# VHH binders against o75319: the designs that were tried, part 149

Target 1, 181 residues: o75319
Amino acid sequence: GNHIPERWKDYLPVGQRMPGTRFIAFKVPLQKSFEKKLAPEECFSPLDLFNKIREQNEELGLIIDLTYTQRYYKPEDLPETVPYLKIFTVGHQVPDDETIFKFKHAVNGFLKENKDNDKLIGVHCTHGLNRTGYLICRYLIDVEGVRPDDAIELFNRCRGHCLERQNYIEDLQNGPIRKNW
Short names: E, the ipSAE of ESMFold2; O, the ipSAE of OpenDDE; V2, 0.75 times the mean of E and O plus 0.25 times the DockQ between their complexes.

## First folded at step 10 (VHH)

Design ht3 (framework vhh_etentamig_d1)
Fold by ESMFold2-Fast, scan of step 10:
Structure ht3 (fold): chain B 181 residues (1-181), chain A 120 residues (1-120)
Amino acid sequence: as target 1 above (181 residues)
Amino acid sequence: EVQLLESGGGLVQPGGSLRLSCAASGFTFSSYWMSWVRQAPGKGPEWVSGISYSGRSTYYADSVKGRFTISRDNSKNTLYLQMNSLRAEDTAVYYCAKHFPTGYSRFDYRGQGTLVTVSS
């Protein structure tokens, strides 16, 4: 059904842009049908997302949706001018190499096509925390050469919430660098 | 306006040392991964070394690993490259490079460079 995702209300809707990167993380927007179960202050629709990004004097150029479902909102709920990419990921498990490489490819392609602007890559899963934080940090570590602890600290500070899943943190700190893409 | 000003290049004998500096302005220096890139006469640019936002993580090309040390002082908006055990093949113009915010270790700006000549 139209139930609100577990713990969704516990998280800040949108983080801050991660300085030195084009990334911004947020929790999944919920389409209008979910608003019946939300107080006005709890609403976070696709429109609310874009308003909050604008309030930070930023502009989205790409949305990467990491959820395993399409029930929360539809791509047509987004402005036609903003590309949308779906990468299906399951919660609780560290994303596999195929998923990691697909994410890296999408980010690299966006950056190559957007050299002349400062538009952001918006990344979300259900809570905008574990899968989202993992893939952003994995990119920073593997592609940009950031130290794992530095990447995690930067993400945590900008998201306003710390990565929660120990298996994700362990993989980032001690796992192999995926250099194939 | 982004500005990067390199200094410290010169003529040095094989086995010698030089310290390069790069004074940065026009952007939030502490928010960017920074690199040194070199270009030898008649060759394309070669990435030499990179350093994270905080300075805690450093990376080196295999050709310079163990001989060069990259560092930064975020309070002074300055990037450094300490070059030891210099070889004739290290002769190049050295550029301070502001990392592109993300994407394939690309650089969105580099300075005018400083010449390093290693010759006996």
Scores: ipSAE 0.000, ipTM 0.140, lowest interface PAE 15.4, mean pLDDT 85

Design ht4 (framework vhh_etentamig_d1)
Fold by ESMFold2-Fast, scan of step 10:
Structure ht4 (fold): chain B 181 residues (1-181), chain A 120 residues (1-120)
Amino acid sequence: as target 1 above (181 residues)
Amino acid sequence: EVQLLESGGGLVQPGGSLRLSCAASGFTFSSYWMSWVRQAPGKGPEWVSGISYSGRSTYYADSVKGRFTISRDNSKNTLYLQMNSLRAEDTAVYYCATRLYSPKGTFDHRGQGTLVTVSS
């Protein structure tokens, strides 16, 4: 439906760039049809997203949408210059290997194509926290060799909210490295 | 331990130029975006300009676009702001600022500032 996602208002719209990486995390933007259900200070449209990124002196070069729905906003609501990639990711359960590989391939492709700029990879799910944090941390651990606790701390600090799902945290800390890059 | 030290401010006539510098230490300067923020007398802080970690991407507030140029020298851990065609409304303390991390989308580190006064 056209209802506001549960707990969506509880989360900061946009985190900070994760230092030493090209990642920035945020909650799902909501198109104009949702604004009738929101106070002015609660609105976070695609336009609001880009304004907040610019206010941080950053620029998006790619958006990766991890939601398992297409109802919150349309790719056409985004600037023509910013590529959009949809990776349908089921919530609550640790993302499967195929989803992890798709995420890694998208990130690696962006980095190869954007060696001559500092544009960011924006990643979001519904809250920009659990699925988003898991896949970013999984990339840092498996591809960049970051220690799990360091990756999690960096994400939590920059997002402004801590990863909530214990199964995701446990997989990051103690699970196998997925080497199918 | 993170230190940002601004210099280059002073008194200048309208239409004049100044170059501000910011010496950074205590963090890996070349890995972070840098910004200039100013605060006019009796007003809150306002963002002026930003530069990516490599220096390839630069951003400006509409009020300074075309007049100011931000640059950096990563080998010297130094940020610069070249200010041309200065106006009375550019009078402010100018701060070098960075974000190592921040929960609220604000700069979490800034220097002590350098005063720029544009007056005849």
Scores: ipSAE 0.000, ipTM 0.137, lowest interface PAE 15.1, mean pLDDT 86

Design ht5 (framework vhh_etentamig_d1)
Fold by ESMFold2-Fast, scan of step 10:
Structure ht5 (fold): chain B 181 residues (1-181), chain A 120 residues (1-120)
Amino acid sequence: as target 1 above (181 residues)
Amino acid sequence: EVQLLESGGGLVQPGGSLRLSCAASGFTFSSYWMSWVRQAPGKGPEWVSGISYSGRSTYYADSVKGRFTISRDNSKNTLYLQMNSLRAEDTAVYYCAKSTWPLGHRFDYRGQGTLVTVSS
């Protein structure tokens, strides 16, 4: 359906690049069919996403879509030059180890293939906050060795919104490091 | 325009101490990780130390742990490196870097550098 996700309008469309990483987080873009439910200033289509990234003098090299639905936009709505990866994640639950490993493998593969450029990995769920922030922070903690509170603070500042789900924050701060490549 | 100006280098004897400073301008200093990177004669760049935007978390290369201390003063937009128990192998040009190292594998910007020579 064409129902706007709950609270979607409450969040900034796109955050800032997380400095020293290749990550940028944003809320889910909504295809043209949703625009009838939105004021012009509320629209955030796939085209709007790329325009906002360009306005920051950045370029997307990969989009990782963490939503559990394909109703918001289609891969065909994206430029053919930008790879799109779907990792189905359920909201409210901490992503399972299989999901975490898929995310880490995708990020590591992108970085290896893009060592000679500065293209970004765009990550989104519905609001670009909880599942998105969890997986980005989990990568920084487990792979880059960042302290959990530093990863969370960096994400919160760059996204412009703080992680809301206490179970996600608890897992990042006190949960085990996930291994098994 | 991002500018990073290092100072405090010089000639020092083995076992001596030096304090490096980096004056930053052109960006919101308190919002970025900062790092020190060095390049010894005839060698590639080596990351030395990193500090979080708040100053609460510090990271060090194994070669300098226990001898060097990184700190920052966000009210003065200044990064510091206190170097104690200096060794001949610490001889290098030291660069201030705007980056999230060790949060990434590149530096956004590097300064002009300050030379540290450890020699009798």
Scores: ipSAE 0.005, ipTM 0.206, lowest interface PAE 11.8, mean pLDDT 86

Design ht6 (framework vhh_etentamig_d1)
Fold by ESMFold2-Fast, scan of step 10:
Structure ht6 (fold): chain B 181 residues (1-181), chain A 120 residues (1-120)
Amino acid sequence: as target 1 above (181 residues)
Amino acid sequence: EVQLLESGGGLVQPGGSLRLSCAASGFTFSSYWMSWVRQAPGKGPEWVSGISYSGRSTYYADSVKGRFTISRDNSKNTLYLQMNSLRAEDTAVYYCAKYPGRSTFPMDVRGQGTLVTVSS
């Protein structure tokens, strides 16, 4: 049985581009084997993801997958023109410094290689909310110098859902700036 | 300039078969997801089928599943739709499009279409 992730249907599939950044957040796409458990309007396959991004007149240049599983879709289901990066993160706990560093390094590398275009960095975990929002906000705070409350508000508004995990919010607001080693 | 040229439509009897083709140019065909979308008389556009850039993954609307087969030949920059067991309700203009999903029909990236009429 391919079980739909808990609460996955409660979240909008794709947010909006975060203005002033190259980030867009979304929930995990589900390959066709999951569609037997979904109504047509609930389906969100890798194909549906790219279609929804295109409808916003945007284009993905990188996908960063933060889930701790490979069961939801195969990287091969993505267009060959879009790089895919897996960063395994566990839900519920604040990502460790090594994970934060990997995320920052991937984002910085993408931005340096894509100065001549406006392609987006797509970031997702299971719901595209807590781990996704944490790492995007952490990047904005630590690298771009955005105030924590401003980063959180921007993410919440563009994702269409508010960060839920208080430990993540507290780390963003009161935690140390992670200076990459 | 992106160009999509559909062909293969025609008049067929119920239960018959047709193979549609879409010749693509102006972009790296092998790097993009492709789809077939149709518009029946008096109805809005309906997504029919999608295929990944490599052809390994295929997707179908419930109305055509088990009857239609999408395929592609990247060496020829051509997309295909094999339509079997055709029904009167399959009557529509069929369009080739870049990466349209199940929830949408992006009119800006479709070709001129090919008419399929299923009638007695």
Scores: ipSAE 0.006, ipTM 0.139, lowest interface PAE 16.4, mean pLDDT 84

Design ht7 (framework vhh_etentamig_d1)
Fold by ESMFold2-Fast, scan of step 10:
Structure ht7 (fold): chain B 181 residues (1-181), chain A 121 residues (1-121)
Amino acid sequence: as target 1 above (181 residues)
Amino acid sequence: EVQLLESGGGLVQPGGSLRLSCAASGFTFSSYWMSWVRQAPGKGPEWVSGISYSGRSTYYADSVKGRFTISRDNSKNTLYLQMNSLRAEDTAVYYCAKQTYKLSPGAFDIRGQGTLVTVSS
């Protein structure tokens, strides 16, 4: 189907780079077939994503798609030069350890291969907020040693919207660090 | 009040080594990415190296990769740059900076007075 995700229009398309990191968060881009249901100013296609990133003087080097569906856009809608990684992540529940480890592995691999450039890791779920914010913050806390409240504040400020799911926030603040398989 | 105080510069011969330090105060040092930026005589600023909050991730300009090592001690609020195999083209005033959004010379909000490094025979 071509129905717009619930509340998708309520969220800013793209946040800002999180200072001191390689992360940028955004809501899911919608392929051309969705545009009949959107006003021109509401459109946010894969092309629009790359245009908005360029307007911030940034460049994407990796997209991590956390949605549990393939219906919004296809990898073929992205430039061939930008790697795309799908990590199917169920909404509402705190991501499981396997999902967290896949995310960490992808980020660490990207950073090792991109030491000589400033390219960004773009992360999105449907709204670019809860699953996206959780995994980025989880990485900063577990791998980079950032304090939970500092990671959450940084994400919220740069995304332009606050993490909404209390179970995600609680896990980030009080949950165990996921260091081992 | 946020302060960054660089030290450790001096005159050194080509092939020599030098260790720079930056003492940070007035902010939560362990929560910020830090960078070293240099400015050679008559040239614009050049980003040299960056380090993540924890020190686990480090980044270098191609011109210094393999010769320089950035590190930090969060317990002492201090940033370091170990410079080995120094060359004439490394001559510059070196600044430490709190990063704003990029690992680039234009992306920092706080600068100290810098420390001069001169590499000549």
Scores: ipSAE 0.000, ipTM 0.138, lowest interface PAE 14.7, mean pLDDT 85

Design ht8 (framework vhh_etentamig_d1)
Fold by ESMFold2-Fast, scan of step 10:
Structure ht8 (fold): chain B 181 residues (1-181), chain A 120 residues (1-120)
Amino acid sequence: as target 1 above (181 residues)
Amino acid sequence: EVQLLESGGGLVQPGGSLRLSCAASGFTFSSYWMSWVRQAPGKGPEWVSGISYSGRSTYYADSVKGRFTISRDNSKNTLYLQMNSLRAEDTAVYYCAKPHRYTSLGFDPRGQGTLVTVSS
């Protein structure tokens, strides 16, 4: 049935906004059907996500969902005013160029349409760490020209957890820049 | 085989300082992010601090931020944790850890840890 994702409880629900960017990272919210398996203090529903963002005096303008499943919550569980984008990514392996390009185009489109506000791009995978951190850092490196170690440091500090997958870290530091051809 | 050997723990009074060391062997130390994890009596493991392979990026749990400093010497394959302004709540066995696939709390069970006791 509806099992809590492995290690999900080990991670902070929501990080802080990454200064100088529009990014904020968090772990996957879990819809109401999962709450019977959680203590009140462990609950992190879509509603809880928006409450925690508001507590930081921030506002979400877009959610990018990187999970390879739709079973944790539905877009219908989100406020109607917040756009939702699904980019299916497989865990463990470095995201492919098509996935990287989709992410970059979504971010660039949001920034172009939101020049006159300060709304955030919320990004999550299951734990809001490896796939999430990789794609945010890849964007900062490839598009914004941030140095790899600086991008990783910024993400780790703001997320509250260090990127764990060595292959992701190695690709960010030593891999090629992915440009849209 | 991967081996991690912690040292530097001991008994210290509140407000005191200790410097922990971790000697790493059996892997290319300079290529891996490293962490410190602690386990207090009767509690589960808690992630304390992390450092990038180059040493440029450091991160800390809110409970230790401003008091602890993580560092590394890649030429000596050694990880350090400088602990200042120690509190009773810092009493724990401290382990150095190589990041695990799913969690920042992962540690090598070959490390025996080093006990830090903060008492008056």
Scores: ipSAE 0.000, ipTM 0.136, lowest interface PAE 15.7, mean pLDDT 85

Design ht9 (framework vhh_etentamig_d1)
Fold by ESMFold2-Fast, scan of step 10:
Structure ht9 (fold): chain B 181 residues (1-181), chain A 121 residues (1-121)
Amino acid sequence: as target 1 above (181 residues)
Amino acid sequence: EVQLLESGGGLVQPGGSLRLSCAASGFTFSSYWMSWVRQAPGKGPEWVSGISYSGRSTYYADSVKGRFTISRDNSKNTLYLQMNSLRAEDTAVYYCARESKYGIPTRFDYRGQGTLVTVSS
């Protein structure tokens, strides 16, 4: 149903584009059925997401949804022109190698197909913070060669909230680099 | 070629104000995070302030919070630093810096020639 996720209201809806990358992070949009439990200024529907990104003079080319549920919004609530990818991830645990590789594959495929534009990859989980920040930082570290602390700092600044889960931070700082093609 | 040209430095008494400007050319200014970095006599470089490509997010070193304001005008390709309540410790050459591809404050791929700010009576 219409039950607002725990602490969802505590987070900024959308962060800033991460400079030098195609990533932008946000919290999960909530479809119209949730709006009766929200004040007008608290609403963040799929339409609100696209309006906020447009206000930043940016354009989404892909949404990667990391939530383990479909209850918050449906792909049909998004514009038909924006591809939607679901990668089911559970909270609390560092994503496994298969999940990490699937995320990297999706990002690399998008970048290859969008060389002639500057469209963004929008990534979200429930709060747009822990799973989202982990996978974006993992990509920057493993694929782009960014130092772990620099990747985390960049994500935290652009998201407007700091990564909270210590096991995620520890894996990013001291875990193995996952080899790619 | 990438060019960053600072101006606005000078001699100011403690408690005074100065506004620094940086004229950018040779790249798409509106696509880059920008920073101000300073170097005091006999010291290493110190990051002072950073601003996102759109100007909506700003960040400050603890030493300048509440006194300095960073801003930008993307239509004029210009970065600004408004410096208020200046202290002797703010004496330094101030550099306009373009952050690296990943927007990391300690990594810059270009910086200007600098403008000297001297705070003394």
Scores: ipSAE 0.000, ipTM 0.128, lowest interface PAE 16.2, mean pLDDT 87

Design hw1 (framework vhh_etentamig_d1; at its last look DockQ between E and O 0.01; V2 from the best seeds 0.00; counts 0 for: pae E 15.2 > 2, placed apart)
Fold by ESMFold2-Fast, scan of step 10:
Formats: C-alpha cells, structure tokens, sequence
Structure hw1 (fold): chain B 181 residues (1-181), chain A 121 residues (1-121)
C-alpha cells in the first residue's frame, strides 16, 4: 500500500558520490502516490532522485535496488537509458554469499563497460544504509583491497548516516574476504 | 576550517529558561542541517534536536519535545536552542553539530567545544 516505510523521513534522500569510486547511495524513491503523506521538502520520487544527482553534477548509469518489495516505485518510473537491477535482500540479515556475488558481478560488469565515461552506480535499499552500505563496503574491501574501517568511514561520511547494524559492521571488519565474486 | 562555537550556558533554577547560540564558520551554513547534542555527567551523548538547512523542518528528542525550540539565522550563520521549563535532567554539556540531515540518525562530521548547562536549586 501507500504506507511510507518506517523512519524513511529520518534519512537524507541522496548521499554524495564516494570519492575514488563510482558509487552513490540513496534511500528508496517513492512514486507519486505516496506524496499526499509528505511535505514538499520530504518528497523523493524517481524524478527527484535524478534531479538531485544532476544537481551534484553527476549522472547515473545503473541503479541497483536491494529492497524485498516492488511497492515503492516501478522500473518504468526510471529513464529508459538507465539500467535497473533488482537484487532481493531481506533486512537485518548480513547478505549471503550468493547475493554478494551477484552485486560484485553487476558492479564489475558495469565498470568494464563504462571505462570511457564517469557515470555512477546508484545503490539503494529502503533507507540506503545497512544493506546498501554493507554491499558497497564489501565490494571495496574484497575487490579493491580497501581497509574495512576506511571503507565504512568513507560510506558513512558520503551517505550522511552511519551504518546502524552491528552484525553488518562486525562482518565487514572481522569476516572473511569473499573471493568467489 | 569548520568552526562551531557554543555560548549561552550557565546555572539556572528548575523551571527556568536559557537560550543557547552556536556561531558557525568555514562552510556554507545554509547547505547543512544542524543539531544540538548533549552529554550529561557520566553518560553518553544524546541527540537533542535538529533543523534542516532551510530551517523549515525541525526535529526533537521525546525528552525535550514541547520544551525546547531549535531555530537558525542563515544570514548570521548562527544556530539557536531556546530551552524552557528546564529540569535537573537537562544538566549537560550542550554541543552544536554539523550534519547533512536533521535527525538522530545523522552523521555528525564536526562538533563544537560545548557549553555547560546546570539546572539546580
């Protein structure tokens, strides 16, 4: 239904591009049917997403949607020129190795095919924080060799909110590197 | 180069009022949400209140809602906290904090020196 996700208003709509990477994180956009429950400055539709990215002088080349629902917006609400990838993930649980592999494969494929441009990979879950931050940081640690604490700090700073789930943080800091991406 | 300087703290009796100020410099003040965070003796930090860059959206912890009012003057690069109906439990060092979003979930990339508020009879 038209129920706004719990605490969705508590989070900044779009973070900043993570320097040295092609990642930008944001909370889930809400299609126009949700706007009756929102003040004008609280609205964040798919159109608002693209306007905010453009205001940062950036351009999206891929959206990865990590939510376990399709009720918030439809792929048809996005520009036809921007690829959309759905990876169904449940909240609270650290994403499993299959999910991590799918995410890494999509990112690596995008980067290989977009070497001649500077388009961004947009990643979101419901709040654009825990699942989103985990998968981005996991990629930076496992594929790019970034130190776990540096990856987490970079994500937190650029997203404008700190990763909240201790199990996610602990897995990033102390968990095994997933080499079969 | 970001600087936040709090002022206005002091000793006040229960039921009294104080107005805190935070002078900001080194960044485009109107582009950032601002928050007040307090730390009582022997306790961890508690987010108190937040305000959007425009000043149109304000947020409060349940412990202060209805008693405290956050506001800002973007022409003066100054953040305010009007504290009314003060209680002994409000005794804390109050910090001004720069953030991208005006809620308790926000990342605070800078916090000021603090100003002490003591509520006692």
Amino acid sequence: as target 1 above (181 residues)
Amino acid sequence: EVQLLESGGGLVQPGGSLRLSCAASGFTFSNYAMSWVRQAPGKGPEWVSGISGSGRSTYYADSVKGRFTISRDNSKNTLYLQMNSLRAEDTAVYYCAKSLWPTHRSYFDYRGQGTLVTVSS
Scores: ipSAE 0.366, ipTM 0.720, lowest interface PAE 3.0, mean pLDDT 92
Fold by ESMFold2, look of step 11:
Formats: structure tokens, C-alpha cells, sequence
Structure hw1 (fold): chain B 181 residues (1-181), chain A 121 residues (1-121)
């Protein structure tokens, strides 16, 4: 349906590019049918997403959608030139190894194909915070060797909101290193 | 095996210029972004500049913008850093690095001892 996700209004629509990376995080854009329940200033559509990215002098080259549902917008609402990937990710639980692998594989493929430009990987879940922050940080830790606290701090600062889910934070800080590649 | 050989460092007075070179071998040079990274004595590495594999896009740390110019010659497998208006704070060992992204270091594979730049009166 057209029900606004709980707490969705409480989050900034789009973060800032994470320096030294190709990542930018945002909350799920909502297609026009959701706008009946939103004040004009609360609206954040797929078109609004691309306008906000352009206002930051950036360009998306891939969108990774981590939501477990397909009701918020259709890929057809996105420019055809921007690849879209859905990775169904269960909320409130540390993502399983298969999900982490799919995310790492997508990021590494993007970096290979986009080595000669500066386009960004846009990552979102429902709120653009917990699942999004976990997978971005997991990639930076496991693949790039970033210290857990540095990855978390960078994500929090650039998203404009702190990771909230404590079991995700604990897994990033003290859990096993996933070097499955 | 990836090999990166830096050269062109030396002693210069403040306000002077140097051009650093990095000869690359052991990989397809044009497929990779490249960076310059510097390390002053007793400090951690500091990213200085990056360039895309094609050479079309260049990026600079704020501390060097307007003074340094990165370039590459893919036919010679060589990366360059033109350093103008040098300051004492630019004193460091300079390394070239094979980069994941041209905009900022996230992983580097660099070789050799680097090339020392000393800016002193």
C-alpha cells in the first residue's frame, strides 16, 4: 500500500558522499502515490533523489536497493542509464553471509566498470541508516581494511544520522571478519 | 608483480618547483586510477592527488590545490606530479600508488622507497 514507512519522515532524504569512497546513502524514495500523506516539504520522490544528487555536483552510476519489499517505487521511475540492483535484506538482523557477498560483488563490479569516472553508488534501505550503514561499513572493513570505528564514524557523519541498531554496531566492531573473497 | 618506481625528488627552496615521475610496470597501467601519497617524518600517509585511468579526471587535496598538477602518459606507463610554489609543509617522501578510486585513497599498492622532497631555505 501507500502507508508511509514508520519514522521515515524523521530522516534526512540524502546524505553526503563519503570521502575516499564511491558511496552515498539515502532513505527510500517514495513514488507520487504516497504524496497524499505527505506535506509538500516532506516529499522525496525518485525525481527528487536525482535532483538532490545533482545539487551536490554528483552523479549516480548504480542504485542498490536493500528493502525487503517492492512497493515504494518502480525501477521504471529511474533513468534507464542508471543500473538498479535489488538485494532483499531482512531488517533488524545482521545480514547473512549471502547478502553480504551479493553486496560486495555488486560494489566490486561497479568499481571495475567505472574506474574512469567519479559516479557514485547510491545505497538505500527503508531509512538509509541501519542496513545501509551496516553493508557499507562491512565492505569498507572487509575489502578496504578500514578500522571498524573509522568506517562507522565516516558513515554517521556523511549520512547525517548515527547507526542505531546496536547488534549491527557490535558485529562491525567485534564480530568475525568476513573475508569470503 | 606490480612495480612502481618514484623519482624526481630533491632539495628546493620555498617557492620552488619539482616534477615527480612514477614508472609503472607489472599491470595494465591505463586500467587503473593512480594517486600520489606523501608521508612526512613521524606522520601517517596523506593522500595528495588522484587521476582516473584515462587521465580525464583529476583530484587534489585542499592543501595542494592550485599548486600541484597530476598527469599521466599511458603510452609510457608513467605518472607525474608537477609541484609548484612549494612550502616547507610539503616536505615528505612521495609515493605513487595504484588506486581503487581517483578521488581518494581506499587501498594502495605501492613499491620502492618513494622519492624525498625537502623544502628548506
Amino acid sequence: as target 1 above (181 residues)
Amino acid sequence: EVQLLESGGGLVQPGGSLRLSCAASGFTFSNYAMSWVRQAPGKGPEWVSGISGSGRSTYYADSVKGRFTISRDNSKNTLYLQMNSLRAEDTAVYYCAKSLWPTHRSYFDYRGQGTLVTVSS
Scores: ipSAE 0.000, ipTM 0.120, lowest interface PAE 15.2, mean pLDDT 85
Fold by OpenDDE, look of step 11:
Structure hw1 (fold): chain B 181 residues (1-181), chain A 121 residues (1-121)
Amino acid sequence: as target 1 above (181 residues)
Amino acid sequence: EVQLLESGGGLVQPGGSLRLSCAASGFTFSNYAMSWVRQAPGKGPEWVSGISGSGRSTYYADSVKGRFTISRDNSKNTLYLQMNSLRAEDTAVYYCAKSLWPTHRSYFDYRGQGTLVTVSS
């Protein structure tokens, strides 16, 4: 169906680039069929996403979709020039090793292929907050060696919202490092 | 306060079955992976089985694979372990454990007081 996700309206559509990284987080854009359920100012389509990114003088080089559904928008709604990667990620629980590995692999692949530009990795789940924040922070912690609290603070500041899930926060702060490669 | 309360243990003959339950409280149950661990007399703790927060992913030690089934009912804040084809070597105190990661076999922040399972003829 095309029901609006719970609390989707409560979150900023797009965050800011995380300084020192190629990451930007945003909430899931919704395809046109959802617009009839939204006020004009609440609409956030794939097109709106790209417009907002441009307004920040940035360019997306990859979109990683962490939602566990395909009902929100179609890859065809995105420009052909921007690769789309789906990593089905279950909500609320800490992502499993495979999910974390997939995310890290995708990011590292992107960075390897995009050394000559400054395009961003756009990451989203439903709200672009918890799953998104966890995986980005997990990457920064495990791969880049960032302190957990610093990673979390950086993400929260740039996203404009704080990670909400205690299990995610606790795992980031106190959980083990995960396999990188 | 986090509480985990195991039940369902008892004496059973080899080849028999038991169903353990763990009642959880004091935390958002569905947000956390849960595990069963056991400790036999004179032995160290052994991870038995784990389950993701949603219940979609389950994991088993090789020693119990095919015989035990872990499950959960998040609406009841309850973890289960169905134990079939029990063996003497399954004799142990079984603990319910709270974990952040489904595959954490030694990392638990909380566990219950345990329930004794004795398999003997």
Scores: ipSAE 0.000, ipTM 0.237, lowest interface PAE 13.6, mean pLDDT 91
ESMFold2 (binder alone), look of step 11: mean pLDDT 85; pTM 0.867

Design hw10 (framework vhh_etentamig_d1)
Fold by ESMFold2-Fast, scan of step 10:
Structure hw10 (fold): chain B 181 residues (1-181), chain A 121 residues (1-121)
Amino acid sequence: as target 1 above (181 residues)
Amino acid sequence: EVQLLESGGGLVQPGGSLRLSCAASGFTFSNYAMSWVRQAPGKGPEWVSGISGSGRSTYYADSVKGRFTISRDNSKNTLYLQMNSLRAEDTAVYYCAKSLWPYHRSYFDYRGQGTLVTVSS
């Protein structure tokens, strides 16, 4: 349906690029059919996403959609020049190792193919916070060797909101490194 | 293959200024964050400043905020550190470093051989 996700309005639409990385996090864009239920200043369509990224003097090269639904927008609502990857993740639970592997593989492939530019990997779930922050931080810890607390602090600061789910934070800080996954 | 060549160090009086340069080669310069790290004799390395690949985001250690300015010229593959209001405590070998993050102090992919800065009368 056209129901606005719970608490969606409580979050900044787009964070800032996480410096030293190619990541930028944002909440789910909502296609035009949702705009009838939103004030003009609350609208955040796929077009609004790209306008806000451009306002930061950044450019998206990949979108990774972590939502467990197709109702908010369709890949066809995105510019044809920007690849779209769907990784279905269930909210509230820490993503499984298969999901973590898919995310890492997509990021590594993007970085290899985009070594000659500075384009960003845009990552979102519904709020662009818990699942989004978990997978970005998991990548930074496992692949880039970043200390867990440093990864979490960087994500929180750049997103403008702190990771909320204690099970996600606990896994990042004390969970095993998925080196072979 | 990765090469970082620092220059611009020297002897300067307290309150003076110096500009350091780092010429980078062997990688796509604009795709990587860069940092300046310094090490005084007998002490551990101290991260000084960092800059994003695009140059849009800059970060500074509290000890140098307001005095030092980091910049880069991606068309020339060159990193800069403008150092103003120099103090005796700024005396160190300054290293250019290819970085994971503009502000990360403990992880550097590669660093150069350094350039000595001595602040003394």
Scores: ipSAE 0.000, ipTM 0.134, lowest interface PAE 15.4, mean pLDDT 85

